# VH-VL binders against a0b8k9r932to1074: the designs that were tried, part 14

Target 1, 143 residues: a0b8k9r932to1074
Amino acid sequence: NNLPLDGIVFISVRDEDKAEIAEVARRFVNAGLKIIATDGTSGYLRGSGVPAERVRKIYHGSPNVLDYIRRGEVKLIINTPTTKQSVKDGFQIRRSAVDYHVPYITTVQAAKAAAEAIEKALRGELTIKALDEYHREVRYRAL

## First folded at step 4 (VH-VL)

Design s50 (framework fv_modakafusp)
Fold by ESMFold2-Fast, scan of step 4:
Structure s50 (fold): chain C 143 residues (1-143), chain A 122 residues (1-122), chain B 107 residues (1-107)
Amino acid sequence: as target 1 above (143 residues)
Amino acid sequence: EVQLVQSGAEVKKPGATVKISCKVSGYTFTDYYMNWVQQAPGKGLEWMGWVDPEDGETDVAEKFQGRVTITADTSTDTAYMELSSLRSEDTAVYYCATGYYDFSSGYAFDIWGQGTTVTVSS
Amino acid sequence: DIQMTQSPSSLSASVGDRVTITCKASQSISNYLNWYQQKPGKAPKLLIYAASSLQSGVPSRFSGSGSGTDFTFTISSLQPEDIATYYCQQYNSLPLTFGGGTKVEIK
């Protein structure tokens, strides 16, 4: 099962997605997951009342999200790229997610599906439908 | 070495404003939240709020909204907590605190300032 | 806000005793709970993070357990230097909140 019921979620999203992702991140925290996020995303999340630790973008040096993935601490990645540099970072993050078997999500829609599946699993309400929806999104985004 | 050094004790009259500083050394100031915690005499700990030194974003607990301003000056690696419209109930020790460890520890405050005593006369 | 209810508010025990303090959250906080020790006139010191992880340099007689809403902090064999007030603190959501504290004294 690819559903993270414990561990760390990495979030880095473009400005347009921040408001919707703040609600998703709040749901992850309420489910018992920890958040790490890049610069603007972490600031927005914290301003919205969601605990989130800041990590550097890859081109800003170490430690960065690749270091955390290699340590086995990140269980889910949510990344919506906005610039040429963030697109390059996205390719490196996606490659590491594949190498370390971490689900990689690039849309708000898939992030919402992940939150719903995790919530239902933790309540003992996970259905085959919810699990299939999560696995479908992960399969098309990670590989 | 990692340490937080706070400004000295303050004695204020009701209605005044106090501004407390917290000087950071031994780690990258912009990497972690700086938190402020109030402890009234003989009472427990109460979180007031935090600032992200990297972008200046703050979150302040409801009880202190409108009276507390938390800021960070990255040129001097110093965080500030300003409390206005002082009341006798604000008499307390104020601490700055940070979780400068890796992210897996979350908001565990493993480094604390020594505390600043603020006394507000009746 | 998440309310943290700590009990007892104070206790007195003998050197070598097993001391247990409990902390109850008003809603589930998973394992996002810290325990601090505060001696009179001093800043708090982190002892336990993530409910059960011992902070580096802290004696092994201190331990934490629990998840969700019910948490326990234990001193397996009380020592004279353990006289202090102990606080739990949740970091699951903002605002960060502390328990009311437990004052531990040696009789």
Scores: ipSAE 0.000, ipTM 0.510, lowest interface PAE 14.4, mean pLDDT 83

Design s51 (framework fv_modakafusp)
Fold by ESMFold2-Fast, scan of step 4:
Structure s51 (fold): chain C 143 residues (1-143), chain A 122 residues (1-122), chain B 107 residues (1-107)
Amino acid sequence: as target 1 above (143 residues)
Amino acid sequence: EVQLVQSGAEVKKPGATVKISCKVSGYTFTDYYMNWVQQAPGKGLEWMGWVDPEDGETDVAEKFQGRVTITADTSTDTAYMELSSLRSEDTAVYYCATGYYDFSSGYHFDYWGQGTTVTVSS
Amino acid sequence: DIQMTQSPSSLSASVGDRVTITCKASQSISNYLNWYQQKPGKAPKLLIYAASSLQSGVPSRFSGSGSGTDFTFTISSLQPEDIATYYCQQYNSLPLTFGGGTKVEIK
């Protein structure tokens, strides 16, 4: 089982996904999770009333998301790329997610499924169906 | 709603050139690579190459180098694949395909054009 | 180039049967593998990405597993609408390469 019921969720999404992801992020915060996000995403989330702390992109130096992953603080990664530079950053983030067994999500649909699974788990309503849906949407190699 | 719409079937003679279009809608054309895939009758899928619509950079599989030109026109949100010096072995269905970037050095094809049949006959 | 070897080339099974298709990469590709379904006269459709992740809207009877060089695609309970050719595809490195395909037919 790797559902994050506590800890940090990293979010970095393309402009087209920001509105939908803000509602998902609000659900994570209401569930007791903390959000960290890249500059553009964190600005949008905070502007939408969702608390999120800023973290640097990998090429901007330390501390960045890789540092948080290495420390074992990040429990879930949501990342939809918007540029070639973002895709390059995503490669490093994905490798770190695999190495540190952190689930990662690349679509808004998968992020919504994760939020639903976490909410049901917290209410004591987690079902085999909800857990299966979550695991099918998570893009990482689990042990 | 994402759509990739390709041009219609073509019949060409050996030695001719064919140019196929793929018009996109429902997403930002410059955000994703556009790929081309060949499928000969009764055969499997073979990747031909991609274009980056943002800057026009291309990567073409070695088998097609020198005969394939892949381009993109951002004013019309249309990608093109031009295949020259046609041979009977080029008879195939040609697909354009694109998808969200994976965070590795490649990506999966969520969206495909309907395919364009090219027949090369003597 | 990374060669993808898919087996079997074709199979026939009954409705409700478990169907298993395998795909082997000539070198390690981690989990950078997709599975596609292609019905006659149609473009391919993505079913599984990153070796084991089910694409949105795809029935739960489809699943994938494996990493490195050895991969498996499974249909847990074959349905008539599953008659198609299935392809694996690696995206670890360019050029992108596909397996030869497995044609699935109903007995």
Scores: ipSAE 0.000, ipTM 0.505, lowest interface PAE 12.5, mean pLDDT 83

Design s52 (framework fv_modakafusp)
Fold by ESMFold2-Fast, scan of step 4:
Structure s52 (fold): chain C 143 residues (1-143), chain A 123 residues (1-123), chain B 107 residues (1-107)
Amino acid sequence: as target 1 above (143 residues)
Amino acid sequence: EVQLVQSGAEVKKPGATVKISCKVSGYTFTDYYMNWVQQAPGKGLEWMGWVDPEDGETDVAEKFQGRVTITADTSTDTAYMELSSLRSEDTAVYYCATGYYDFSSGYYPFDYWGQGTTVTVSS
Amino acid sequence: DIQMTQSPSSLSASVGDRVTITCKASQSISNYLNWYQQKPGKAPKLLIYAASSLQSGVPSRFSGSGSGTDFTFTISSLQPEDIATYYCQQYNSLPLTFGGGTKVEIK
C-alpha cells in the first residue's frame, strides 16, 4: 500500500546485507519510525548505533514477528533470508504482510527506495502544511 | 534429466485411504519443496499442500486438513500423499510438482511435474 | 485465500490469430504469477513465470504482462500445437491458487 510516517519497521536480513541495511534503518529512525529485528539483525543494528528491539522468528517462540503483524503494529517489513528455515518464515511473514496490508521488501535496493520515499513524503507534508497556512493568511488580508 | 515418476492408477471405495508416491531423480531431493495438486474431471487445478523433504515439515490447504498427510522419504527420494476417508468428490488426477523457490526474487515456477495419478472413488 | 479469476473460460481462434487470456487476483500479488499449458491427458507445462519471464525452451510467441491484480497472457500467432487449456497461478502467498483455466481450440 502506502509507506508509513510512524509505527514499527521489522527488519531481518542475511549477513551480507547487514552493513547496507544499517544505514537504511538509521534513516527510518531519523524519520520517526521504530525498529524491531531478529536476534542477529538487532545485534548488528545496535552495534552500529541504531536503536532496535529484538523479536524472535516464528520457529523460535514468542513474541515473534507474526504476533506484531497481527496486532497491527508493524507498518513495513524488510526480509532477506538465506536459510531454508528462513525461507519458510519468509513465506508466512509475506502472507501476513499481504493479509494485513503491510509493505513487504526483500532486497536492500528496495529498502533504500522505501527510505527515500518516506523522506520525500515527510518533505511533502511539511510543504502542504506551510502552503495551507499561507493561503489562510492571504485570505484574511485580502481587504 | 529431472524426472518425477508417480505410482499407478487406483480404484477405491468410499471411506477407503489412498497413498500416492512421487519418485524423483536428476536433482537433489532436499533442495526443493514438493507440492501436490488435485484436478477433478473436467475441472481446474487445486493446490493441496507441500512438504520440505529436508526436515519433513508440511503445509496443507485448509480444505484438505485432517484428511491429507504429505510425507517424504529421503532414503528413496520419494514423496507421498495420503488421502483418507475418500468420497466420490475425491475422484481426480493428482500431480506432484516442484521448482526452485528463490525467496529474494520471489520467483517460484513449477517447472517439473509428475505424469499424474488417477484416483477413482466409486461403489 | 487469494482468488484468481480467469477469462474467458473457452475460446476458438484460427491459426495465425492473436489470442489473449486475462487473469485477475482478488488482492495484489506483485508479479508473482505463473502461466501453464495443459494438453489433454498430460501434466501442466510452465510457459511464463514472474508474470512476464519466458521459460527456457518455450516459443517466443508466448508472452505475459501485468502486475498487481491484472494480468494478460498472449499467443501472438496461434499454432495447431497450441490447442490446450491454459492456467494462471499466484505464488505471492499460501495457499497457492490457480485460475479456472481457459480452453483454447482452433477453428
Scores: ipSAE 0.012, ipTM 0.556, lowest interface PAE 8.6, mean pLDDT 83

Design s53 (framework fv_modakafusp)
Fold by ESMFold2-Fast, scan of step 4:
Structure s53 (fold): chain C 143 residues (1-143), chain A 121 residues (1-121), chain B 107 residues (1-107)
Amino acid sequence: as target 1 above (143 residues)
Amino acid sequence: EVQLVQSGAEVKKPGATVKISCKVSGYTFTDYYMNWVQQAPGKGLEWMGWVDPEDGETDVAEKFQGRVTITADTSTDTAYMELSSLRSEDTAVYYCATGYDFSSGYPFDYWGQGTTVTVSS
Amino acid sequence: DIQMTQSPSSLSASVGDRVTITCKASQSISNYLNWYQQKPGKAPKLLIYAASSLQSGVPSRFSGSGSGTDFTFTISSLQPEDIATYYCQQYNSLPLTFGGGTKVEIK
């Protein structure tokens, strides 16, 4: 199993989670990862000083997260759905994450754990305990 | 504030059809799936299917396909579950259920009170 | 379909005891597991979602853990009002499936 130390992280979160996820996203960017996000999330992140590229929601067409997953560019998905349409999108995203072996996170707590594990890996401080914590929090892993 | 209110108990003969209602209030009916769950006496919970009230899309568990019809009426904010060709094994409490926290895998936060259906000769 | 196997089917314990219930999925469901409490004659009530997250308003003595195929639900100090049947449920894929339930009684 591989920690995402490079590549793209997709973020799409409900309004309640935006403030906490902005700090997590900043940590990912500082670690060298690139962020793509749905319109509302990307707007919030950019407003908070975190660089993020906008992608469309699946029901709005291309480009969307499925396009990036199919290209092998997405290394981590953080998705806290907010509407029924987001739940339908979530089924497609989860299926694609399974098919392409991309780690999938559904909570802010799990996203924070992922950021900590990545930071420790980059500092050369990664331990078996940190890897176990990361694996407990992600739902799918790279082969 | 959020309430799911189901229709009253039914007693039916084998071969009959039963139609149970679930009237919602306190939220926008078309924003969430409505699920139906069966619980036979002294047994566990079994998912029957769901309907999307906005477009009428349904998904029904294979065990109930051909006998269950799930519908929604947006003019009255009411979901229905119709079970045909009733058997003694269909004697159960039937629940409608929906959820709001999509971030946690769509758990059923809200349940109707249940409708008892007894199938006896 | 994903089969959820819950054990034990019933247990009896004293007030203040630690109660543990397990749930096993026939294939990996990550953390897409919920726990419900059902009291006699009542509809189920959500206690735990995403395997380990406590639902708002639910007492902290209830907790969940696990991922993949093996899950545990714990009541750290059993209270009289906790007498109920408890169910796990997976939401990784359709059809949604529940465990067989565990009836918790007081000695």
Scores: ipSAE 0.012, ipTM 0.568, lowest interface PAE 8.2, mean pLDDT 84

Design s54 (framework fv_modakafusp)
Fold by ESMFold2-Fast, scan of step 4:
Structure s54 (fold): chain C 143 residues (1-143), chain A 122 residues (1-122), chain B 107 residues (1-107)
Amino acid sequence: as target 1 above (143 residues)
Amino acid sequence: EVQLVQSGAEVKKPGATVKISCKVSGYTFTDYYMNWVQQAPGKGLEWMGWVDPEDGETDVAEKFQGRVTITADTSTDTAYMELSSLRSEDTAVYYCATGYYDFLTGYPFDYWGQGTTVTVSS
Amino acid sequence: DIQMTQSPSSLSASVGDRVTITCKASQSISNYLNWYQQKPGKAPKLLIYAASSLQSGVPSRFSGSGSGTDFTFTISSLQPEDIATYYCQQYNSLPLTFGGGTKVEIK
């Protein structure tokens, strides 16, 4: 299973995605998930009334997302890069996601699909269609 | 039109240093990492390293560490690869290559230079 | 480093034949694999990215499949212009690594 019904979601998104991702993050929190996010994303989320713990990007030191992944606490990664520094972090995050079997999604549309699937699962309404859409968007799946 | 144009062929003696250039046009130089790839005669492709033209940060494969320096000059939109302490085994075609990195579409090298032949002989 | 083992090292086939090349990663790389074509004296050309996505402008006879550690590249109907060496490349982690190449010749 790789549909995250509890645990931590890591969010790090480009500036143009922040407004839409704030609503998705709110839905995750309402579903019982905890959010951790990089400086810019966490600041935006908190400013929007969404509780989010700040973590450093890999090149900014510890604690960073790799620490949380290694502890088995992260259940979903949402990452849309804005710079080449973010892209380099992406190599390390993707590697860690594969090593620790963490689902990875890279677009706001995929994040919305994840929120929809989780909400339906919690209501006992999860369908094959909703699962298929979620699995299509999730890059790293438990095998 | 995107183009990567490399400097011409070089003939060097063992122990010399060679510096190859890759001039880009048709895209924003700082938007893509520039990679260098070595291909010895009759052999396969081997990644040497990359540079981020935006900040000059580099990553070099272990085999080439200590001998390879990769740089970028944003004033001329040109990347460089410098290989020192040349040996006959460094005789190869050297390519610059780049592409847009994306988590969804990956890191395809859709743009390549034409290659620069370096011959090391006494 | 992730080692990419490509097989066969060379093959000879007739025009119209189905050609299959395999690539094996020493550890899981998900779908982070590209395939390139290199003609004699030329730079490589991207054919397939993300294991199975066809690059724009590349003929549909070329295809890729696989995930994890085992990947396949196929030419469904070999044409004379397909004489080249083909390389797989992983981009899951640094350093980027290529397979040893497969030389495809017409018999």
Scores: ipSAE 0.012, ipTM 0.588, lowest interface PAE 8.4, mean pLDDT 84

Design s55 (framework fv_modakafusp)
Fold by ESMFold2-Fast, scan of step 4:
Structure s55 (fold): chain C 143 residues (1-143), chain A 122 residues (1-122), chain B 107 residues (1-107)
Amino acid sequence: as target 1 above (143 residues)
Amino acid sequence: EVQLVQSGAEVKKPGATVKISCKVSGYTFTDYWMNWVQQAPGKGLEWMGWVDPEDGETDVAEKFQGRVTITADTSTDTAYMELSSLRSEDTAVYYCATGYYDFSSGYPFDYWGQGTTVTVSS
Amino acid sequence: DIQMTQSPSSLSASVGDRVTITCKASQSISNYLNWYQQKPGKAPKLLIYAASSLQSGVPSRFSGSGSGTDFTFTISSLQPEDIATYYCQQYNSLPLTFGGGTKVEIK
């Protein structure tokens, strides 16, 4: 299945989502996943005690999140952009997610569902219901 | 009032190039991406690509890559779509369309040009 | 590319009738769907965005619903000025793609 039990999660979220996403990010780290994030998001996460590596904005050059996606290192993307520039970056990230079959999440609710599914899978308690919820809420192409 | 005004009808021969303009007014040209849409006679709408007038970056649908060039001139608030190596299948009405792209509220094409008819005569 | 399949391709109805048009995406697009109205010889006009949000200035008889792959557009009480072709469009991923259109005629 496409549930990420290891690897890198990319996070880039709008200000109003940062507090709730920090909770979700902490759960990913506790599950053994690593986090990379854009400057504003990475700063917030680190300030909240969540380890996160900063990646460049796409227009600032390499390495950026597209490089990580192309290398097959990113297993999950969480992105809630709100500025014109961040929306444009989000579009390119989403396009790469589709091309490389990486789950793409655009809401806090879906991110929490992903964390719950991963945690249950690691405990050996994953249910058909939990898998259904995860697959219904993530966005990806099945090619 | 927001207006998108396109250049007039064109009649071209196969192999020629056509360049259509879309002049905007009533909003800040660099705030929105400009899209181009093709509609063949009696057929539906097909997205060709877009340009960001702020930095000139473009994305063009694979079907039109190599033949379509989309540009924007911020000094005149005008977007352009140039289609080369014209074929009879390119006979269509071409529209410019714009709206704010946002994952939360969507990508509504709130505003459309009136359309430019291009006829490719064999 | 995401294929948008629209049904029916055409329909004829009487003034006051409830008209329903459907649109199916080849893969999930969440609620990233717009509906446009195109009258003969005119440019398309946005009616619905984000699957169910009514554009400002558009009559309340128009509505949209659905998420994922299956979407519905409804005209609750057809009026003579509603004669047009209606198109759905996804903006989940590039390239942006439109449905084939539904031509609505009045008897």
Scores: ipSAE 0.007, ipTM 0.549, lowest interface PAE 9.7, mean pLDDT 84

Design s56 (framework fv_modakafusp)
Fold by ESMFold2-Fast, scan of step 4:
Structure s56 (fold): chain C 143 residues (1-143), chain A 122 residues (1-122), chain B 107 residues (1-107)
Amino acid sequence: as target 1 above (143 residues)
Amino acid sequence: EVQLVQSGAEVKKPGATVKISCKVSGYTFTEYYMNWVQQAPGKGLEWMGWVDPEDGETDVAEKFQGRVTITADTSTDTAYMELSSLRSEDTAVYYCATGYYDFSSGYPFDYWGQGTTVTVSS
Amino acid sequence: DIQMTQSPSSLSASVGDRVTITCKASQSISNYLNWYQQKPGKAPKLLIYAASSLQSGVPSRFSGSGSGTDFTFTISSLQPEDIATYYCQQYNSLPLTFGGGTKVEIK
């Protein structure tokens, strides 16, 4: 997979990461990407002035993030779970990301690297180093 | 300090049932999954399953389905693993193990019980 | 189920030697791999998590690397107290699975 220059980014992060991820999410929106997020994350993002659509957790019905992944609409996943329930959901989200070849980021540092790489690509300044940092931090199946 | 303390060694006959306990202290029992791991003599580690002490949800590896029951008692901060229809190949050391399941830090087993030896012999 | 193949099954080395153990997953597990040390008669102890992160309190001579399907665990300068069996474990998907173990002995 190439860098996602369009499409949807799914964000679901633990409380301690919310402040830092809000700035990353703003950068994605400025780059032309749409954000969908779980309840707590979407509320924090909107409270910080970042447009984000709320989606349900897997066990709360449809539509949920798995539906968006299966439709091919999600191009990047950022997920740092806060509870054991979120960890169980994370196993399903990770498996779906692998099956559908969607980059999966689990840390704020990796999310910042992704935002930087996308911004450099839009400026026409993307370097091998920026691509390496981004790809090193994401996972998806590649043959 | 975090401690996982398991019940003592057991000697059982084929066909019997064994129930092993794992009492925790030093952390909030309901915050982490409790895992059970089997190790046969001179062999490696094999994951048996886990329980979520907060809601009682369990996941058990296929090899042990139908014979293993994993439970948690939040009033005593104790997890249990019950193995029925014992056979000689169940002779092993059984460990309880837990760790913080956070994507940022991974799925490590930071804390282990001391192990419980179960011998199945006529 | 994801099968973890660990090699070698045993090795002997001298104090001060660099020791390398490998672990291969039957399918991609990204960096979702832990390494444990088990000394005779004791429970396992976590050394490395997320393929390359050193657990707090663990000596810096232990390190891990790799991603996808191929992983390496290294002891840069073997010490007598490092005599143990070492196990890799994937946590990419359930059921959680361990490698077969590598027994490390001093010559």
Scores: ipSAE 0.007, ipTM 0.575, lowest interface PAE 9.6, mean pLDDT 83

Design s57 (framework fv_modakafusp)
Fold by ESMFold2-Fast, scan of step 4:
Structure s57 (fold): chain C 143 residues (1-143), chain A 122 residues (1-122), chain B 107 residues (1-107)
Amino acid sequence: as target 1 above (143 residues)
Amino acid sequence: EVQLVQSGAEVKKPGATVKISCKVSGYTFTDYYMNWVQQAPGKGLEWMGWIDPEDGETDVAEKFQGRVTITADTSTDTAYMELSSLRSEDTAVYYCATGYYDFSSGYPFDYWGQGTTVTVSS
Amino acid sequence: DIQMTQSPSSLSASVGDRVTITCKASQSISNYLNWYQQKPGKAPKLLIYAASSLQSGVPSRFSGSGSGTDFTFTISSLQPEDIATYYCQQYNSLPLTFGGGTKVEIK
């Protein structure tokens, strides 16, 4: 019941994950979801032909991801940090995800599982097995 | 081998300031956040704050804001915690602690200093 | 701030007993929880991270489980060297917060 079938997905990923995440993000857009992403990620996504709106990380001004989460617009967070500043931002993003009950995933595998589950749900093909697989991969879902 | 070595015990009067050091070895000092933890006699652990040694950025728990200053000296790989306006309830063992934060492995404090006892008495 | 409530505050058990300690968060912390062991006069030692992952070099009799708000730490067969105070700690958000501790003694 917390599978994101509409709304906004926030994406901020390390360089090693960008290529795989671009394909996942394309699948989200094709499913009707909107992407917001940090500078590096949004640049990569747009360069790959995936529409993504830029949003600032925490401490970098407004609008930042916390603004979108607090408005209830973000339905899924995908975040893989690579620096200490990203790690600090991750603490605040996770706190906000918990406070606002937004699913939070940190791995490419969980992102792929989410895309597959959303696609199956939109086709009316989602099974209990597929939901269980999604929930096992989305370990950091905030309740 | 990773080691965190803290300065020795201190005895202070109320109103004084104490400065505790934590010297690190066996890893790159600027790669890990350094945390400070207070433990009053017979009581539990309480997080005071942390510093990023790379840029000096700190976060201090509300209870200690205004009295705690956390600093780092990258030339000597040493972190410091300075507590001012000492009260008897500041009598405690103070620990430095660190670990590598990673979303997949979490934020374990797998390295701790041996502790520094601070006694505040009249 | 996220409050961590640990229970019981103390317990006494016999060698070979199964010991269970619980930790409850005031709001969901997913699996962002560590467990530490502290012996008298010593610094804490990490036993479990990410709620259920055993730290390298720690005996397999120690285990952790749970997610969200309710967490459990178990010693499957208590040994004399396990006499210590045990603490949970959340790292979901700043400030980092610890449980009040559970003192484990041999009867």
Scores: ipSAE 0.007, ipTM 0.576, lowest interface PAE 8.9, mean pLDDT 84

Design s58 (framework fv_modakafusp)
Fold by ESMFold2-Fast, scan of step 4:
Structure s58 (fold): chain C 143 residues (1-143), chain A 122 residues (1-122), chain B 107 residues (1-107)
Amino acid sequence: as target 1 above (143 residues)
Amino acid sequence: EVQLVQSGAEVKKPGATVKISCKVSGYTFTDYYMNWVQQAPGKGLEWMGWFDPEDGETDVAEKFQGRVTITADTSTDTAYMELSSLRSEDTAVYYCATGYYDFSSGYPFDYWGQGTTVTVSS
Amino acid sequence: DIQMTQSPSSLSASVGDRVTITCKASQSISNYLNWYQQKPGKAPKLLIYAASSLQSGVPSRFSGSGSGTDFTFTISSLQPEDIATYYCQQYNSLPLTFGGGTKVEIK
């Protein structure tokens, strides 16, 4: 449960969060992280000029987020659910996040805090305050 | 006002099948998953499975696989739980339960049916 | 399956007492835990969700805390109407699982 300075961030967000998350995703990309996202989210991100690779629904086959988690490539999960289908997918993703010790974020506020902490760390400006804010906002992590 | 109203008590013989209904009102039936919970006399709560009225998808706990069928009739806003090959240990109160799903605020069962008592005796 | 161990199985306390119930998960469930109250002959009622959030309309004497594997539920000042069995429930993963319940009685 270290702060991710490289690797992959998985993003799947509800419609009302897409605009704010596009800014957060751009910040992750500028910091050197790669984005994978579900179909709707990846389409929005790419339409906003943010490079994001599409991943399939869990039940539709590979590649899906579980494949990336099992490979140890996903360093952060951002998921703001929108529907009943998101709940079903969430159970599988949560179990994998627990099993593989991947931080799990469920709000735009926490995603912004993560972006800020990563940017500060890369500039050599990370403070105890910024790190504490990030850790308090992360919904799941195992030490 | 959200209400879940279950069918009345049943007395069955071993080997029989029972079908319990849960009629909903006060919300859009297809917007929420429906859960079924078993409670044996003097015992705790045990999740049996859930059902999505929108697309008919079900997930049933391993203990009940092969004996439980969960269905719904969206034209009457009614969910059903059918338990076959009844045994004495199936004597229990069965509840339907649902609630708003939100990853940030949880997966709470805000609304419960009143329960249906099923007694299996020879 | 995630196993939920709840303790104590029963307790007896006086009106006005502080009552604490503990729930332990066999693996980390973050904050994905609910607490329910069940009175004799009635369906369960949601009191706490997401480990610490009080359900609308529930008295403030009820509270929850904890994260990961260890959780507590507290009644700050026990009232006669609080006689019931209380259950924790995890919703981190399927199958959903409940604790064994804690029966609360008044002396």
Scores: ipSAE 0.013, ipTM 0.592, lowest interface PAE 8.0, mean pLDDT 84

